# Designs tried in a protein design chat: VH-VL binders against Inositol oxygenase (Miox). Part 7

Target 1, 258 residues: Inositol oxygenase (Miox), of Mus musculus (Mouse) (q9qxn5)
Amino acid sequence: FRNYTSGPLLDRVFTTYKLMHTHQTVDFVSRKRIQYGSFSYKKMTIMEAVGMLDDLVDESDPDVDFPNSFHAFQTAEGIRKAHPDKDWFHLVGLLHDLGKIMALWGEPQWAVVGDTFPVGCRPQASVVFCDSTFQDNPDLQDPRYSTELGMYQPHCGLENVLMSWGHDEYLYQMMKFNKFSLPSEAFYMIRFHSFYPWHTGGDYRQLCSQQDLDMLPWVQEFNKFDLYTKCPDLPDVESLRPYYQGLIDKYCPGTLSW
Short names: E, the ipSAE of ESMFold2; O, the ipSAE of OpenDDE; V2, 0.75 times the mean of E and O plus 0.25 times the DockQ between their complexes.

## First folded at step 1 (VH-VL)

Design s1 (framework fv_siltartoxatug; at its last look DockQ between E and O 0.01; V2 from the best seeds 0.00; counts 0 for: pae E 15.9 > 2, placed apart)
Fold by ESMFold2-Fast, scan of step 1:
Structure s1 (fold): chain C 258 residues (1-258), chain A 122 residues (1-122), chain B 107 residues (1-107)
Amino acid sequence: as target 1 above (258 residues)
Amino acid sequence: QVQLQESGAGLVKPSETLSLTCGVAGGSISSYYLSWIRQPPGKGLEWIGEIYYSGSTSYNPSLKSRVTISVDTSKSQFSLKLSSVTAADTAVYYCARGRYYDSSGYKPFDYWGQGTLVTVSS
Amino acid sequence: DIQMTQSPSILSASVGDRVTITCRASQSISSWLAWYQQKPGKAPTLVIYKASSLESGVPSRFSGTESGTEFTLTISSLQPDDFATYYCQQYNSYPYTFGQGTKLEIK
């Protein structure tokens, strides 16, 4: 569970979540799904998108210690070592943060990064800063969205839940639109890896189907690598490129719509 | 190359307001924390406060009643006002920027301005 | 406020020496500690962040370690460019606080 230490890091993170929890409404998420849903912002390959992650820090800024793309390869290699027989899982490590490219198209950080939560129902206790960040969210004054189930039916399944907009949901929709040939475990990992209130906090069980319960261990397994393979050991990216290009060619080939 | 540059009056009279501006060139202030730090002649460093580019501020409690930090993203600048100055406020004033990485954590002050000496004297 | 205490205040050394500067926090700061180098008349520059992470462009002879509330900056083989004042800084809690500085001077 993400318990942030008191001090300046807590204050920084709190500001982002206050903005997120104020502005992520059913209307907002619905509009973002429409805005991005035609996938007409860019046509490019996966490797081009991996390279585009480095632009998030502005190439003119010499402050960058490590390219963002190196972290994608680092995560993928951590998974490959632990799960050598599951090549689709290696690729998930490379792909998981590609939705962050929305920041290059004008999205604010609170609509790109951070822990996700279901909109359209009352936030549960394990949502980050739940007791102090939702006061200005207009959905919590709306009787349709301010109860435990809100707009949802009991056990409707997470696939029928409207999640807060960020790189998780965007990339999941993009992968579906482009017909990626990945197993359902991969799509759950991508869509819900930032849904800490569910996979770590144990909340939102009333919205879950049997499929969600079956997928939970896979999302938890992926989360270990997303959290803990963040070290300054630089992989030899150029030597790894042929391997990952082979996986791309197998599961999500060619020029894709973003 | 990222450059931070302080500007403002180098001499301020006791009881008046010290006013400084930091211009940021060659790099973004978006998603960065922007700080003011001071150093009295021959002494160590004291943090004054910081501002996130969106306008959220945090101030050193010892100075909070006298300090205001503001940001102007259209000009890529941020500013310091310190009211009711005394001789104890004589120092070199630095602006500095901190950056955030999701995977590597936050760096407090990766780039600093060259510093500007402000003397409080009549 | 968290107090940062550096030792020694002055360290005399020769080119090629291995030197270690220590910084102690008055309470836990986890790994949220940075080291800066400051030359006379110049602004400080970042050397180490997050206790042990080397800043880009800084020579590999610089390293940092942590043990509880005790932190060290080590220079494995002193070069002429390394003679400066070094400051530690915690960024775990507001207000940020600096050590009093260690002046590294030529023997």
Scores: ipSAE 0.000, ipTM 0.394, lowest interface PAE 17.3, mean pLDDT 85
Fold by OpenDDE, look of step 11:
Structure s1 (fold): chain C 258 residues (1-258), chain A 122 residues (1-122), chain B 107 residues (1-107)
Amino acid sequence: as target 1 above (258 residues)
Amino acid sequence: QVQLQESGAGLVKPSETLSLTCGVAGGSISSYYLSWIRQPPGKGLEWIGEIYYSGSTSYNPSLKSRVTISVDTSKSQFSLKLSSVTAADTAVYYCARGRYYDSSGYKPFDYWGQGTLVTVSS
Amino acid sequence: DIQMTQSPSILSASVGDRVTITCRASQSISSWLAWYQQKPGKAPTLVIYKASSLESGVPSRFSGTESGTEFTLTISSLQPDDFATYYCQQYNSYPYTFGQGTKLEIK
């Protein structure tokens, strides 16, 4: 569960977001998109990437004491149970956090995990810790980026908005690059599942196109499973692997570029 | 090779302001939390406060009213000012760095200065 | 503030001994606990971070464990170079706080 109002690691969580909200700028995000844009860090299969998750520690989630790959399978199985007729949606559950592998390549936590938000405009009120974490962000001193709309036009569409860099945006771009044969709903879920100010906070509607609004319910549907599947009851991952390998083979087969 | 080095007056009179500077060589300070820690002679360690390169600070409440930490990124150094000093402020003062890492979390104080003794005496 | 209580304050041991130093936090600090070694006239050096992660360059005979709010530093086979004062430190919450120290001396 995402609870940043209490807990022993509140200060560390705050620290992560402080760094995030300080360093996530238009320039930073642009550079990261370039850095990762060639997807030349590694060649590997989806299942190999899933295995790598277990080497990760997500500092924004202090409640998880089991391997991260389990969360992936838990999320996927939750979706599978609720939506048995949409196998692509099951796969989205498995995939959604794979972008966190950037952490294994040296990216700091604040550039990988946590809630996402648009850069290039003033952060809105529903951004976590927004009242105490953005004061050192240089973009807020730039008149181009310090207004509500900032560098954006009204209702320009989230496709045209520069999101803070993290596992969401990375994986989204990776999926496009490798030409995943998933529906557009899957791409929205992957790209925006951490955009809590939008899908939960109700903010940033001024940037949204009608398409974004039409896709919003899907992101919200996915969020139900992402938040509530983290439990001590771990799935039998080995028994599940064949099913999900089948989905991988169907929608994103073979060795991919990461 | 990263090196931290404290500098400043080793003798301060009561009621005056202690002023120290830590120079960081062998790397940028842009990714680190930079702290001051002190140790009275024969005693334990006390964290004074820290500063991030952007200027964000956190102080020990026990010293907050008297402490100011600042950073100069252009010079790759950060400073400590402790006002209204008394004999109780006599200590070896260390500067140290910490970092928030990706997959390993936060690592505190992996590099320290050699320390500088500051004696408060009339 | 979170209080860190170390035990023992003084530990006498011989070369080759297995020794353990304990640190207890007054409240939960999760795994945000570090251990430092300090020799006379020198600055502390990081030994363990995040309760059990060995700092680069530190001998493998050093290890850290955690159980609730109790943390331990263990030296599996004491070497002459290990005699020093050790400090635990929590960095879960501000202000960061240290234990009072454990002096490991030659028996």
Scores: ipSAE 0.000, ipTM 0.496, lowest interface PAE 12.6, mean pLDDT 91
Fold by ESMFold2, look of step 11:
Structure s1 (fold): chain C 258 residues (1-258), chain A 122 residues (1-122), chain B 107 residues (1-107)
Amino acid sequence: as target 1 above (258 residues)
Amino acid sequence: QVQLQESGAGLVKPSETLSLTCGVAGGSISSYYLSWIRQPPGKGLEWIGEIYYSGSTSYNPSLKSRVTISVDTSKSQFSLKLSSVTAADTAVYYCARGRYYDSSGYKPFDYWGQGTLVTVSS
Amino acid sequence: DIQMTQSPSILSASVGDRVTITCRASQSISSWLAWYQQKPGKAPTLVIYKASSLESGVPSRFSGTESGTEFTLTISSLQPDDFATYYCQQYNSYPYTFGQGTKLEIK
């Protein structure tokens, strides 16, 4: 998995990251946080949102070329098999990519999907395509943002870092706005699950607080199921629906604000 | 090539402070993490703590109340102080450098000093 | 703290043997595992990082693999220079922790 050197999907994947790394700036991210901060775009249930992902294929994903709704159930079922006693964790698997609905509302996929990175400091080497995709990003010409720490203090904590805009941060804020009754680990995993340069690449430790280091094992455990449950044998969603509807009713019931 | 060298007193009395300095030759310490690691005689390795070039530190909880690590970037030097030492603190002390990610991947301790034995005795 | 447990503690082998050393983490550490070689009176040297990546200048007879929380260092054809103590070390989370060591001795 995560083959960024060859494969039939590579041109689409590279184009998505080139646009992402060119246009994601401190100014862009700040404006997107304001634009999506009132959650007044749509009212719908979790299962309605999962159904909308039937229409979405993630253009940043080098591994698969099928609708993202199946990935939600694959991830959830992988977690359920490994952690049968943590029902909230099963639900994290179902929920984690729901922020991708922004692509169906007209957001370009480079502002929705893919690996995230901090804006406001120089990108580190484990960022996918780092050495070929950032040359046109205007922040790198700004001395406030072009150093290793950029605009940040050492070890300021990832909650104080502006991550590139996409489905991680959108969904995290949506869950806070709608007052999901999940553990804090669930919110953290969703917020940072696409931050591969950090949780897998080992970069950006200079920005991390002790809280981030304590949470890293949770993000890495989730990543096993996010990455390694992708397969062409798609789940029987209708047989799984009653179980996951029960979890939704427990942790995030009813019609939600998106 | 980057070279690390520990220096300091090899004998320290109980209840006193162990002080060591790690000098870096053949390169700068800017933008690097530097760790102190120790090995008691006949035993394994124990990570003591690390410092970022900006001065931010992280310490092993088992030693945190007694450890201070500091950096002087103008001298390319890092220092360890371990207060209130006992015989249990007798060990070979190493400084080691980590680096942030490159195309070959993230490496935890790619350069080590030669180590210096510190004996705690009356 | 993440406990790293190595086995065996002592391994006797002859030049030319294939040997394996195992390291088990008490919880998931992803691939953030390093292997070090240490000879008497000398500092450790990095052999493997990120569970399976070979450090520059290390002979190709060394390899690392992972499965879940189990990590293995393999030397495919033991050479005289390889008799040393080997340590695994996780760098997934603070505090960084080492295994207790495996002494590889001449049989």
Scores: ipSAE 0.000, ipTM 0.403, lowest interface PAE 15.9, mean pLDDT 87
ESMFold2 (binder alone), look of step 11: mean pLDDT 91; pTM 0.944

Design s10 (framework fv_siltartoxatug)
Fold by ESMFold2-Fast, scan of step 1:
Structure s10 (fold): chain C 258 residues (1-258), chain A 125 residues (1-125), chain B 107 residues (1-107)
Amino acid sequence: as target 1 above (258 residues)
Amino acid sequence: QVQLQESGAGLVKPSETLSLTCGVAGGSFSGYYLSWIRQPPGKGLEWIGEIYHSGSTSYNPSLKSRVTISVDTSKSQFSLKLSSVTAADTAVYYCARSRGYSGYDRPYYYYMDVWGQGTLVTVSS
Amino acid sequence: DIQMTQSPSILSASVGDRVTITCRASQSISSYLAWYQQKPGKAPTLVIYKASSLESGVPSRFSGTESGTEFTLTISSLQPDDFATYYCQQYNSYSLTFGQGTKLEIK
């Protein structure tokens, strides 16, 4: 359970979640899946997409002069050190935030970043700011979506759940469309790494299948790695490129549709 | 390499206000949370509170009625005032920088990566 | 407030020993736990953050693990410089809270 009770950015963070929790409806997410589902916004390689992260700015951290692509390499290197034998997992660290490039294509922050949650059912207690941010969401007035299970069957599996739209879901769909040759563990990490109410809060067990229970430790393992820090320990990105290019060539080669 | 240094009176009388200042050198403290932590002789660590360069504060609820933390960005300093002190407030007082990650979808992480050397404050008549 | 309980309060060991210090949270703190080392008369220094992440410059003999609300700090082969008091700290919820400390002393 995350605590935002301290810091000068509390108002900004709360505002982002208020907008997210107000506007992320079943209809909104369904429309975004259609909007992005042809993957026609750009054709580029993974390394080109990593470079595009540097065009994004962390507006909440004005004292940091740190390229965004560097934290992708830092995350990948942390995983590589902990799991040297699992090269696909190293690549997941490099890939995990690439869906944030939607912000460069005009998506508002509340539709790109932040903790995710299932739409189409009543939000559970560990969803961030749950008690104070959902009151204006139209789905809470819809009897189809306002119960514990909402539109879902018990134990339907997270693969059958409509998650709020953000970089997790977008990147997952993009990877599937481009036929990435990664194991199911990698797809779960990408799709659900921001689903903190599930993997950290212990909520939404009623929607989980046995596969989700089996995958939970993998998602929790991924989340042990820090994704961003003000630490001045910068990776030598250029020296790392050949290694990660080798992984890209193995799992997701060439020019991809985004 | 950033360094923190505490300063202030080492002796305070009961019922008076304890006042300490932490100077920051060798780097910017903007963008970091700055904390006060204390340690009574022979005992463990107790978090007092924190401040950001904007002036936003958070305090330990047990001390909130007596504690004020303030920041002076022009002097690269932040200060602690603890009112109505008693012998129970005798402790080594540390200032510390809290390493934070701030981004759209990640909260700050509040562990202390740089500490001052500490200063002993004795409360006695 | 979240209570952090460390055990043992005092641990006696010899150079070369593997030692484990435990910290238990009164409720879930996810992985938001740090470990600090404090030598007599000195300020604490960061050893581990995020339950298992080794701070830059800290020797690789230090490691952290987590299991639910129970956290451990392990030193795989004690060196003379490791004899100190160790504190855990949770940063999942305000107020920030520390364990009471474990004093690691030489036999």
Scores: ipSAE 0.000, ipTM 0.392, lowest interface PAE 13.8, mean pLDDT 84

Design s11 (framework fv_siltartoxatug)
Fold by ESMFold2-Fast, scan of step 1:
Structure s11 (fold): chain C 258 residues (1-258), chain A 121 residues (1-121), chain B 107 residues (1-107)
Amino acid sequence: as target 1 above (258 residues)
Amino acid sequence: QVQLQESGAGLVKPSETLSLTCGVAGGSISSYYLSWIRQPPGKGLEWIGEIYYSGSTSYNPSLKSRVTISVDTSKSQFSLKLSSVTAADTAVYYCARQKWELPGRYAFDIWGQGTLVTVSS
Amino acid sequence: DIQMTQSPSILSASVGDRVTITCRASQSISSYLAWYQQKPGKAPTLVIYKASSLESGVPSRFSGTESGTEFTLTISSLQPDDFATYYCQQYNSYPYTFGQGTKLEIK
């Protein structure tokens, strides 16, 4: 899990997680799935969505050094260098944070950004600020949701787990709705890349199926680039556009429903 | 080279707690899961449990009430405590690593040399 | 728990022979099966992982196959260094479980 105990943006990051951990309940997440599930907020291309990222500040991120669109290209280029033969994986790097555009439609940041966790069961120790941020969450007072398994069966699979609402789940659902032609690994990485308590912290194994165990190395590989591809040298975005437009045309062409 | 080495008392009295440590050298403990596996003299292998550097554990249900595995990241060490031991717990105890790499997870590719623990008065 | 049934318990063979050891899982484990070699007084060493993948540094005479819940380890031409006890292990589901072992001995 990420270490937020020091840094210039600590107060902002803590406040975001306190709000998130207070308000992300089974009821809240269920309502958000309905609210966004028609994908009727905007019609636009992937490149238009990438451009919209620059209008957003991620308040859960202690580092905010350059425009968000540049981070998307840096992540994609890092993957491209490490995995030149997997062009779909390069595109995952460009796409991974596009769900954050929900913040531009009035969604509060605690429902858009930051590390995710399963709702409907007791939070595990590696959830960021776990010791100090869940006290006011009403689900922790509900016997249905306050035990180790909560509402879930042992080894039910993360596909059957209700994750806190954010850019991960939103973008995953958007990609499925628009019939992106990416491999299953791409959808999985997008869906769970912010689930740091699991893929980095080693928690929640009681909820995991065989599929989750097989997919863990993919999510961990992606997260190397998401966490560590924050270079002070800005990418030449204009020179990269033709390459990534080619990938967009291959996997998710044209005007999409968001 | 990544090396795993078990250490601890080779003799434990019945009803007491068996305590072993596994030292990890040549690699970061955060890169893999670490398991404890035992083998009674002349018998087969039994998986005891595993730990990740975050402290997350999974135990064999047959031993879960008696077993605790913990991690000390500052010393690159993992430990096993098995309470209320009997003669049936006499075995060679191994630590072993399981790495997880694209495109999938791995088997136990590196094992410690093993340490014999005898339970007798 | 997934039971791993290994056969035979003891296999007598001569240098140069082709030998096959079988392991059967009580339920599906996909391909998450490993084979280990253990010599007297030593720790087990990995031979095969993911049912049929040869571990780095292991001689090419070793091979693994799978068919449903049936798994085999084959040594195509036995060498003196191959006489040991072999264990299969599933790592698909907790708890991880081992076969009871096959002792490969000189005829």
Scores: ipSAE 0.000, ipTM 0.454, lowest interface PAE 13.1, mean pLDDT 87

